# Designs tried in a protein design chat: VH-VL binders against UPF0292 protein AF_0905. Part 11

Target 1, 124 residues: UPF0292 protein AF_0905, of Archaeoglobus fulgidus (o29357)
Amino acid sequence: MEDYKPFFEAIDELKEKSENGWVVVVEGKKDVRSLRAIGVSGEIVVFTGYASTADTLKDRKVIILTDSDAKGMEIEKGLVEALKTYGKIPDVEIKRKIFSNVRKEISKVEEISAFYEKISGIEL
Below, E stands for the ipSAE of ESMFold2; O stands for the ipSAE of OpenDDE; V2 stands for 0.75 times the mean of E and O plus 0.25 times the DockQ between their complexes.

## First folded at step 4 (VH-VL; framework fv_cosibelimab)

Design d1 (from c13 with heavy chain V50R D56G; at its last look DockQ between E and O 0.76; V2 from the best seeds 0.00; counts 0 for: pae E 5.9 > 2)
Fold by OpenDDE, look of step 4:
Structure d1 (fold): chain C 124 residues (1-124), chain A 122 residues (1-122), chain B 112 residues (1-112)
Amino acid sequence: as target 1 above (124 residues)
Amino acid sequence: EVQLVQSGAEVKKPGSSVKVSCKASGGTFSDYAISWVRQAPGQGLEWMGRIIPIFGTANYAQKFQGRVTITADESTSTAYMELSSLRSEDTAVYYCARESYYRSSGYYFDYWGQGTLVTVSS
Amino acid sequence: NFMLTQPHSVSESPGKTVTISCTRSSGSIASNYVQWYQQRPGSAPTTVIYEDNQRPSGVPDRFSGSIDSSSNSASLTISGLKTEDEADYYCQSYDSSTYHWVFGGGTKLTVL
């Protein structure tokens, strides 16, 4: 069986940063619900466009948590570029840690909560 | 209201180049991607490529790689498509289209320009 | 990469129901959303279905979209066919492996 310890650690880091004022950017409302379900309690912003989202977050600590697919990566890349115009460097590592420590069992942020519950029953 | 207004019809000789413009209004240009699609007379829609203005670089259909250049000017909210080494087969209506974001899978084309006829003839 | 195949033409009488298929040659049709565009002569295309089965505002509920994984195809269904529905219809999807938008060949719908 796969070791999910790194996944849980990444989720814990996400929760901790979120509680300490980091803003999490996601693609859609289902993603918000998924993250709330696992205990992410801080501010979550839904992507509305590259320039608009960057402007909204120009003075914030930002975690980009888009889907681990082609489009999610594109949004991540574009938003990173947009934020650079404000001298902002977002955290893109938490996303990597979350999705790289699973055997491609999930690729969408909206899937995180169900997956979290599933593996919690197995690992704990 | 979002509008995409393209430049006028072009008549070109084989071997020459054409540059079509697409000016966007009614929205935030740098929030979206712009695709270019052409349609030869009596034929179907053919995707050529797209640009995300904030990137500054474009993706192209394999068929047009090396012959098409798509650019964007954020200051004027205008996208451009330049096609070089024109052939008679390039005679078509060229459309720009805005890609509107939808979650999970990216974009769909929610607004289109009126089209630009490019005629390539000797 | 993949292709999307549509029938060249379909025809039906007013008031009837017509279905246009869009078959993906490789990969799962459900891997990426499918869109449908309507194009009347001399006009730019307009979206009638997005995200497999969603209708933009202004599009009548006579238009519906569906996905059939067993046949690896998407379908556009138009019920209560009207003369104004006569147009070309194109399916579209995104190829994540090549980063290309892919259009079907188009289907000419004739209202008899």
Scores: ipSAE 0.239, ipTM 0.784, lowest interface PAE 1.8, mean pLDDT 93
Fold by ESMFold2, look of step 4:
Structure d1 (fold): chain C 124 residues (1-124), chain A 122 residues (1-122), chain B 112 residues (1-112)
Amino acid sequence: as target 1 above (124 residues)
Amino acid sequence: EVQLVQSGAEVKKPGSSVKVSCKASGGTFSDYAISWVRQAPGQGLEWMGRIIPIFGTANYAQKFQGRVTITADESTSTAYMELSSLRSEDTAVYYCARESYYRSSGYYFDYWGQGTLVTVSS
Amino acid sequence: NFMLTQPHSVSESPGKTVTISCTRSSGSIASNYVQWYQQRPGSAPTTVIYEDNQRPSGVPDRFSGSIDSSSNSASLTISGLKTEDEADYYCQSYDSSTYHWVFGGGTKLTVL
């Protein structure tokens, strides 16, 4: 039996931080829609490039929530490096917690809302 | 207006090296990856490798691993591709291209340089 | 790592419709978006389709793209064919597992 408690706890942490002024960075507009569907209500910024995104976020508390695949990890790594030049350390742990136990089933942020509905039984 | 301007044509002898430049303007250089693609006469497009300037590192197609070096200079907004141990089959037009990041699951080349003809004659 | 296979050439008369296929050798065609590039003689390639079926600004709506999961292929369709459409066309997709771009072999479109 799969234990999805860590997934739900990570989603709750994401929502709480978003409500408390953390900015979530995603890869695209479908990701924004997915996160809104599960109740992420704070500011969400779409990645537009390493330097430009980092400059926009240099004075903010940031959660990087790119896809848990090769491309998304590449973007995360580059954005972490770009933010580091401003002395900013973004949260990358929430993404790890979200995907760690569900990697065989989803890897993309845009898939989170449908997966959440599937395993929770809650219609979104 | 984004532009990629490449260095001029080169004529090279077998066994030598060539270094082609690609200067970007009209955008933020460190926002994007730059890929290099070549096209031999009468042949198709062949991807050689890419660099993400903010990483400072590149990755290469297996065919070119060990012979190609791709670098970037953020201060001049210029990417470089150096191909060593040239052979006649390396005669080609070499293009640089910028990778766009619009979507969460993929991206594409949105701007291309004009191409640089490298002729390797023995 | 996968290959994208295109027919070497296609031809059709002005005003008609042509379809160019792009078949992925392993893994699903739907795993990453497919792009299509047009290259006229003596020119650098330009994008005519990105993200499977999206058209950059300035590309005529007679260019369209589609994905067929059952044949594991992408298609570029050009309707109302014009002589200016005579060019080489390349499909392309990204291999997320290796961080490599893959091009199809190219298709020469002849407008007679």
Scores: ipSAE 0.037, ipTM 0.685, lowest interface PAE 5.9, mean pLDDT 88
ESMFold2 (binder alone), look of step 4: mean pLDDT 90; pTM 0.924

Design d2 (from c13 with light chain Q35R; at its last look DockQ between E and O 0.06; V2 from the best seeds 0.00; counts 0 for: pae E 14.2 > 2, unsure alone 74.5 < 75, grease 19 > 18.9, SAP .5 > .496, placed apart)
Fold by OpenDDE, look of step 4:
Structure d2 (fold): chain C 124 residues (1-124), chain A 122 residues (1-122), chain B 112 residues (1-112)
Amino acid sequence: as target 1 above (124 residues)
Amino acid sequence: EVQLVQSGAEVKKPGSSVKVSCKASGGTFSDYAISWVRQAPGQGLEWMGVIIPIFDTANYAQKFQGRVTITADESTSTAYMELSSLRSEDTAVYYCARESYYRSSGYYFDYWGQGTLVTVSS
Amino acid sequence: NFMLTQPHSVSESPGKTVTISCTRSSGSIASNYVRWYQQRPGSAPTTVIYEDNQRPSGVPDRFSGSIDSSSNSASLTISGLKTEDEADYYCQSYDSSTYHWVFGGGTKLTVL
C-alpha cells in the first residue's frame, strides 16, 4: 500500500483540480466511466480530433489523461501542440504521476477504477 | 461521403523524384492522420510514414528516412508524398489512407485512396 | 525493429474455418496495436480487425482476432468461409519503441 501512495496522491490531485474547474481530456467513454467511478466529478471531454478538441478547450484549464501507451502518448503530444496554438499549456503531469508507479500493472485510463478498487480494498 | 483521390500514374527515371498527391473531400482534414502505404507488383504492403496535417512534422519508416517527405496542405485538404533517388525497386502502387479516430473504439484506416502506380525504369 | 511472419498461403473449403497466424519476431505483441487487412485483386486494402480485436462496421462476425502471448502471435480466424473471402490478408502491428507500423508478409487465402 505504501508503494501506491503516489498513485493515490495523484488521484486526489486529479479529483481536486476537476472540482476546481479543470477539464480532463480522455480518449474514450470507458475512460470517462472509470474516472467517474473513482470520484472525478468535473467536466470530462472525450477526444474528437486535434483541432476540434483544442478549439473546444482553448479557454479552459486542461488536464490531458490519455492512455500510457504509444497511441496515448501520440494523442497527448499532438493535443499539447494543438493547444499551444492558442497559448494553452495543459497539465500532463497528473497522467505521469498516475501511471509512473503502476505502469507494469495498468496502462489504460479505463483500468484505473478497477485497479483503485483492487489496491485500496474499497469497492467502488 | 469521405473520399481520397490520388494523382495519376507516373513514369520516372532512376535517380529522379516523384511527388504523389492525395486530396481529401467530404469531411474534415486537420483532425485525422494520413498514412502512405506502397505495394510493389505481386508483393505485400509496406508502411512508409504518416502525417497529421495541422502539424508539419511527419513520421517515417526507417527504410525511407532521408528519401521520403510527407507534407500536407490544409487549405486544399491535400497530402503529398515525395520520394527521391528513385530506384527500380520503388516501382509500386502507392496508397494514401486516412487513420480516423472513433471515440468509442479507437483508430484504423477507414478510407483509402485509389492508389497511384509509380513505374521506375531506364 | 521486428518482423511479422505470416504463412504464404492457406486454403479451405466453403463453410469451414480457417486461421491465419502472424508471429512477431521481437517485443511483445499486443491486441491494442494489431490490425488485419483484407485485399482483393485490383483493390485497396480494407480493415477487417483493428485494435483490441474489434471489427469495423460492415465486417461480419465471421471474422475474429486473437492474441497468443505464449507464441507472441496474432491470429485471424474466419468461420463459415465464403467464396467472397478469397483474398490476401495482412497483419499489422505497431512498434512503440520506433513509432513505426509494420506489416506482415501477407497470406493468400484460397477458397476451394
Scores: ipSAE 0.084, ipTM 0.738, lowest interface PAE 2.8, mean pLDDT 92
Fold by ESMFold2, look of step 4:
Structure d2 (fold): chain C 124 residues (1-124), chain A 122 residues (1-122), chain B 112 residues (1-112)
Amino acid sequence: as target 1 above (124 residues)
Amino acid sequence: EVQLVQSGAEVKKPGSSVKVSCKASGGTFSDYAISWVRQAPGQGLEWMGVIIPIFDTANYAQKFQGRVTITADESTSTAYMELSSLRSEDTAVYYCARESYYRSSGYYFDYWGQGTLVTVSS
Amino acid sequence: NFMLTQPHSVSESPGKTVTISCTRSSGSIASNYVRWYQQRPGSAPTTVIYEDNQRPSGVPDRFSGSIDSSSNSASLTISGLKTEDEADYYCQSYDSSTYHWVFGGGTKLTVL
């Protein structure tokens, strides 16, 4: 039987950090909608490029939440390196916790809300 | 298995330059930042600069701006630090250090080179 | 553009606890992560604390880091002090206004 506790725990951690001033970076507006639906209430920024996004985030605590696919990993890697030039170390572990046990079912951030409804029975 | 192996000790005259190499043995450094740190005899650590190979960009401490050049050769997994217009006060051990990427334990200098003594004397 | 000030030396007896301070001269100590390094004589430094209070694998849990915003400082605390802890210790943080790394001046820990 599938154990979705790690997924729910990662979502709870994401929501808690978002409420405590961490900024979440996503790839697009559909991702923003998905995260809002599950209760992520803090600031979410959409990736617009390495330099522009890093400049926005250089004085903030950051969670990188890009898709768990090749493009999302490329963006994550580039953002991590760009933020290092400002001495900032973003959180990349929440993304890994979210997708590590559900990667067979979903790989995109925009899919999280529908998946959450499916496995929790909670209508969002 | 990763080890950073630096070039050997150098003795240089004032006004000359030195180029120290730092080779990643048993690994690559293209996914990491490579910093250079020096330490004069009996003194503290001093950050000189960093290269981030993915961006082909080096950033230097203001004290060394204009005298230091940090480069990387991804094909040989080797970083270089060149310091020009050498002075007696540049006598120091020069270290390279690598920051990890994609580690669950975070970002820090996980490997240091053994150090390269550069002596600047007539 | 800030400095990190450490005491020049500290000493303490085996088994006791020592705290090494690292005070930031301008801007908030909390604005960037602090790292701590141990350097034994004749050796390259090694990281003992990163991200304010995290330990690399293999670093004993006797080593801990903390941030005190009221004094604008970071601290490295070593409990159960052992003679092998005798070393130089450096803090490091990032100057986000100039985008440069800054080391503290270093602290020589003597275990008596």
Scores: ipSAE 0.000, ipTM 0.532, lowest interface PAE 14.2, mean pLDDT 85
ESMFold2 (binder alone), look of step 4: mean pLDDT 88; pTM 0.896

Design d3 (from c13 with heavy chain A33S T57E; at its last look DockQ between E and O 0.70; V2 from the best seeds 0.00; counts 0 for: pae E 5.3 > 2)
Fold by OpenDDE, look of step 4:
Structure d3 (fold): chain C 124 residues (1-124), chain A 122 residues (1-122), chain B 112 residues (1-112)
Amino acid sequence: as target 1 above (124 residues)
Amino acid sequence: EVQLVQSGAEVKKPGSSVKVSCKASGGTFSDYSISWVRQAPGQGLEWMGVIIPIFDEANYAQKFQGRVTITADESTSTAYMELSSLRSEDTAVYYCARESYYRSSGYYFDYWGQGTLVTVSS
Amino acid sequence: NFMLTQPHSVSESPGKTVTISCTRSSGSIASNYVQWYQQRPGSAPTTVIYEDNQRPSGVPDRFSGSIDSSSNSASLTISGLKTEDEADYYCQSYDSSTYHWVFGGGTKLTVL
């Protein structure tokens, strides 16, 4: 469990920011369900295109939490560029903290809740 | 309705270049990626590369690295594919295809252009 | 990187069921979604299956997709075969190691 301490800290940071008005951007509805299951309670937006999503979030504090795979990286990169057009710099570090501290056991946001339950022993 | 309309057929000499256009309508151009796929006569589909208009960056298949350039003009919602140093083996129908909303609608090419025949002959 | 291998051709009579395989040469077939495209003569490809087993609107439920991890392959199954199903079929997947879209070699389906 000690090995997963950074993972839990990243999740706690995610939940805290979410409660304080940060919007979390994800790729799909399964991701939303996974994050809700672990206690993310703030607004979650599903990606609907680079320009469209950026326009929706141009005046918000944004966390980008896409999958830790090639497509997730592409979406993150594109959305970061789109948000820059509005002078917005999103948080991409929480994603890194989450997936860098799970020993490559998971790579998709939709897997987070099941993984959390598995390692914590807490049924969600 | 989303449509991809490509430029007309081309006849080129070996060693020359060809630039094919793909104009998108019926959607938000900057929300999507545009891939290029070719098909030689009687052969299969071959992916060439993709452009992401919002950050004006393209990825290419290794086979075409250094010989293909894919660009996009957001103001006209048009993607371009330029292939240089043409050879007879480049004779093919070239397709543009839109990559969908990722996991919002699936990772696949949901709309295709009508295709552009490029014939390379001396 | 990997390749996707399909049979060159398959044939079957109307009303029967046909299956087209797509085998990945390396890595797990389940690592990335598999798509299937139909191409009739003289036409651009159209999607019949995406994300392994999803059907776009307008595609009949006679078309179905599946993944078999044991054989590292995907399959397109067409039941109640119709003459209009005669076409070339291509599987597709994404190679995350090379950042390439990969197509299978295609399969010509003949309706006898």
Scores: ipSAE 0.228, ipTM 0.775, lowest interface PAE 2.0, mean pLDDT 93
Fold by ESMFold2, look of step 4:
Parts: structure tokens; C-alpha cells; sequence
Structure d3 (fold): chain C 124 residues (1-124), chain A 122 residues (1-122), chain B 112 residues (1-112)
């Protein structure tokens, strides 16, 4: 009964941007493994702190893909603010598109690959 | 090594204010949130509030809203907690604690200051 | 808003196993990760468990954490109890509705 088309479209958009030089920021190594499993091929950076992560990314096109929960939103907000000091505006909309219709099932980036496999029937 | 070093013990009169400092070393100060936690004699831990130094933004537990001010000075890597309108029940050890993103896993207070005893008596 | 309730004290003999419970008053215990802190007399707290069941480097594997959704509680289990484990233990979790940290009331562990 669930329509997962928006989820798959958002994943495709993520993969396309990653392939085209956008750097994806995640909270941890389990998130990296999850995104690699679904085919995100570009650079992925693990959040190591607001100032340090922003300095690493100040000259890059950035997608912030933190967990869809209160803590992940806090990290996103802080990193957006830190990147603003370098005149950078990261993409925060892909995260919202990914989780919008599935937040009752998953909220963490590390859960994406198992969920993708479950609803698609595709072995990853 | 990561260290949080707090200012020394204070003795205060009811109705006054106290300002406790917490100097961080061994890391990048603006990468982390600093929380303040107090512990009255023989009692448990009570969270007071937090500051995120990179944008000087603080959030306070409702119990302390209006009496506590938490600030940070990035240039000295120091957080401050000021508690006003002191009462005898504010006698406690005040701790600062660093919230750190433990690489690959979630959040917790990974380092604590040594504590600052604040005694409120006439 | 929720509270975390712990037993006030527990005691057990060296070499035995103790379990300290941490019950969440409203909402699910599984909604947010649970941390456990150890505080020895006269010292600042230190972390023994984070993210429900993970140990920081240097914490012995006789410390373990678990979640029981049916009782809406977290547990800290210390096996092979040593006299050096005598301390106060606090659970902690994040209240995402208020963006605040919540501590349990604390449990005094006595090793006799």
C-alpha cells in the first residue's frame, strides 16, 4: 500500500549529483557503507565537527545527508550555518525528499540500504 | 589529550551570581557542544543547558530559563556558565561536559571537567 | 518530556553479576539512544556505555548495555563484579521534543 516512487527518485537524484562532483556529508561510517551499497559513487565525508567539516568543504558542492531525527537536524542546521561563513549554500532538500514518505519506517541514513533492498526486491 | 579544566571553587551569598569557566584543550573548540550539568551534595546529575560555540547559541533546561546564561569564547576555547539569583539549593558541583560525535557512532558526553564546587550560604 | 527512573541502590558480591535498570516514563525507550555514566566517589562521571550497547575504548567488556522495549527500559549489566566497580551509575537519553538531555536519578552500586 505504500508508494515508494518519491523515495527511489530522491535516491536517483542523490546518485546523479554524487556522480557529478557533489560531496555528501553523513554522520558516520555506517552511513557511508549504506550509501555505497545503493550505488552512491562520489566523495562522501563523515561529519567530524562543525568548523572542521565546513573548512574541508568550503570549496565544494555539498549535500547534507544526516539522519532524519532531532539530532540529525541539529547537525544539519549547524553545518549550514558554518558553511554560510564561506558563502556556501549546501543542498538540504535531497535528505527531505528521501525521508519524506518513509520516515515511519526509517529515520537513519545507515538504514537506507537495507530498506532499499526490502522494498525493491533487489539484492545489494 | 582532550581536557576540560574548570575554574576554582566559589563561596557565594544568596541573591548573588556565579560565573564558572571551562577551558577546553586538545581539540577544535568550535567542533563541539559544551553542556553544563550540576550535582547537589548527595544527589544526582541535572542537565542545565548547552552551547554550540561556532554560532554562540545556547539552549537551557526550563528549570533554569531566565537564571542561567551559557556563553563561549572561541578565541580562548572557554565556555562559561553564569547562574544568577543564587539560593542555598544551588549549592552543588557544576560540571562542563563535551558532546562529541564519536566517529561512526552517536552522541554522548565524552569528556567532563573536574567540577567546580559552588557553595551558597549566608 | 519524559523521566528516566533507576533503582536507588543495588548491591552484590565480587564476581557476581548486577543489572541496573533505567525505565522511561513516556514515549519509547527505543526512540533515542541511551548512555550510561559511572561516577566514582569524588570524581567526575565517565562514560561506560553509549548508543545503548557500545563501549568506549578502555571500558572492560564485562560492562554491557541492552534495551527492553516490552518494559520500556534500558539496562546496564556488569558481570564479574569487582570492588573497583563500586560507584554511582546514571543513564541518560535525549528528549527530542524539547532538545534537552535527561539523566536518570542514579543508582549507587555497592560491592560487598
Amino acid sequence: as target 1 above (124 residues)
Amino acid sequence: EVQLVQSGAEVKKPGSSVKVSCKASGGTFSDYSISWVRQAPGQGLEWMGVIIPIFDEANYAQKFQGRVTITADESTSTAYMELSSLRSEDTAVYYCARESYYRSSGYYFDYWGQGTLVTVSS
Amino acid sequence: NFMLTQPHSVSESPGKTVTISCTRSSGSIASNYVQWYQQRPGSAPTTVIYEDNQRPSGVPDRFSGSIDSSSNSASLTISGLKTEDEADYYCQSYDSSTYHWVFGGGTKLTVL
Scores: ipSAE 0.076, ipTM 0.708, lowest interface PAE 5.3, mean pLDDT 88
ESMFold2 (binder alone), look of step 4: mean pLDDT 90; pTM 0.923

Design d4 (from c13 with heavy chain S104T, light chain S31D; at its last look DockQ between E and O 0.51; V2 from the best seeds 0.00; counts 0 for: pae E 7.0 > 2)
Fold by OpenDDE, look of step 4:
Structure d4 (fold): chain C 124 residues (1-124), chain A 122 residues (1-122), chain B 112 residues (1-112)
Amino acid sequence: as target 1 above (124 residues)
Amino acid sequence: EVQLVQSGAEVKKPGSSVKVSCKASGGTFSDYAISWVRQAPGQGLEWMGVIIPIFDTANYAQKFQGRVTITADESTSTAYMELSSLRSEDTAVYYCARESYYRTSGYYFDYWGQGTLVTVSS
Amino acid sequence: NFMLTQPHSVSESPGKTVTISCTRSSGSIADNYVQWYQQRPGSAPTTVIYEDNQRPSGVPDRFSGSIDSSSNSASLTISGLKTEDEADYYCQSYDSSTYHWVFGGGTKLTVL
């Protein structure tokens, strides 16, 4: 459990920022369900295109939490570029903290809740 | 309805260049990625590269790196594929294809252009 | 990187069931979603299966997709074969190691 301490800290940071008005961007509805299951309670936006999503979030504090795979990284990169057109710099570090501290056991946001339950022993 | 309309057929000499256009309508151009795929006569589909319009640099298949340039003009909702140093083996139908939203409606090539025949002959 | 291998051709009579395989040469077939495209002569490809086993709107339920991790392959199954199903079929997946879309070699389906 000690090995997963950074993972839990990253999740706590995610939840805290979410509660304080940060918008979390994810790839799909399964991701939303996974994050809700672990206690993310703030606004979550599902990606609907680079320009459209950026326009929706141009005046918000944004966390990008896409999958830790090639396509997830591509979406992250593109959305970062789109948001820059509005002078917006999103938080991409929480994603890194989450997936860098799980020993590559998971790579998809939709897997987070099941993984959380598994390692914590807490049924969600 | 989303449509991808490509430029007309081309006949080129070896060593020359060809630039094919793909104009998108019926959607938000800057929301999607556009891939290029070619098909030689009687052969299979071959992916060439992809561009996200907000990106300045496209990604290319290794086979075509240094010889292909993919660009996009957001103001006209048009993607371009330029292939240089043409060879007879480049004779093919070239397709543009839109990549659907990832994890929304699925991630695949959901719309295709009608194809552009490029013939390379001396 | 990896390749996707398909049989060159398959044939079957109307009303029967046909299966087209797509085998990944390295890595796991489950690492990335597999798509299947249908291409009739003189036409652009159209999607019949995406994300391993999903059907786009308008595609009949005679078309189905599956993944077999034991053989590291995907399969397109067409039941109740119709003459209109005669076409070339291509599997597709994404190579995360090379950042390439990869197509199979294609399979010509002939309806006898």
Scores: ipSAE 0.219, ipTM 0.775, lowest interface PAE 1.8, mean pLDDT 92
Fold by ESMFold2, look of step 4:
Structure d4 (fold): chain C 124 residues (1-124), chain A 122 residues (1-122), chain B 112 residues (1-112)
Amino acid sequence: as target 1 above (124 residues)
Amino acid sequence: EVQLVQSGAEVKKPGSSVKVSCKASGGTFSDYAISWVRQAPGQGLEWMGVIIPIFDTANYAQKFQGRVTITADESTSTAYMELSSLRSEDTAVYYCARESYYRTSGYYFDYWGQGTLVTVSS
Amino acid sequence: NFMLTQPHSVSESPGKTVTISCTRSSGSIADNYVQWYQQRPGSAPTTVIYEDNQRPSGVPDRFSGSIDSSSNSASLTISGLKTEDEADYYCQSYDSSTYHWVFGGGTKLTVL
């Protein structure tokens, strides 16, 4: 019924970038647990505020992976603008790729691991 | 500890303006959005607008568009709400509230100022 | 734009359970998280439920929140009512299309 190939490809891209030194920014601890469960192995940072998070990440390559809802988009926009003051442009496209074909089923990063198990048949 | 301290009560004449301050302490001011909410006597809570201090941008409820100005001063950790062309119906307690910092999505107002009574009477 | 409609008042005896509803007028209640605030007389509001069903630290577990998509509503349930629960209660949600916060009209809870 749903074509989940784009979802799996986006997860693979996320994992590859994480393995290659990109830092993933999430909203909370449950998001960290979800991403670890699907094999994201690199550094994950929990959002603590726009200026504080941007200052921590100013020398890093960054993927912003906040929830696919209005507040998650607000956080994403704010972090993008804060990082721009340091000349950094974070990746916001992986989030779009992850959620674009699955928004009917999930919208939160913390839901990714359970959804991955459901559609892949792989017990995590 | 986070604290929002508002300016004192004011009595105003119809047609004038009022500017209420909201001083934040115990956190990084620019990391949070500040909303303004009012409550007329015996009535419910009414959202007026928000400012995101790091971007110096504000968004206003349609009802108040053209009469309200919300600003922030990062150097003093203070947000301001100015309401112009006051009417007797603007008599209310005005609150500032901070949008939460500690949860992932679906932010809520985690800290509220003590409220500022503005009385508009002739 | 949508509205959140609450009953004007509810009352119940100590020890009993009360449920306060919050009905969304257009769009789905499930589209955005619902918060609940408690306001005692003369005081600023405080949060009792956020993200539909989560409690801030210090809020007793007899407060619970839920979402019912079929009636397009959220509910605040208070079990084991105590006289200290007497207050006004407001639901709140976010309107993603306008970037505005929306409050319900409020419910006065009386504990007899």
Scores: ipSAE 0.019, ipTM 0.636, lowest interface PAE 7.0, mean pLDDT 87
ESMFold2 (binder alone), look of step 4: mean pLDDT 90; pTM 0.921

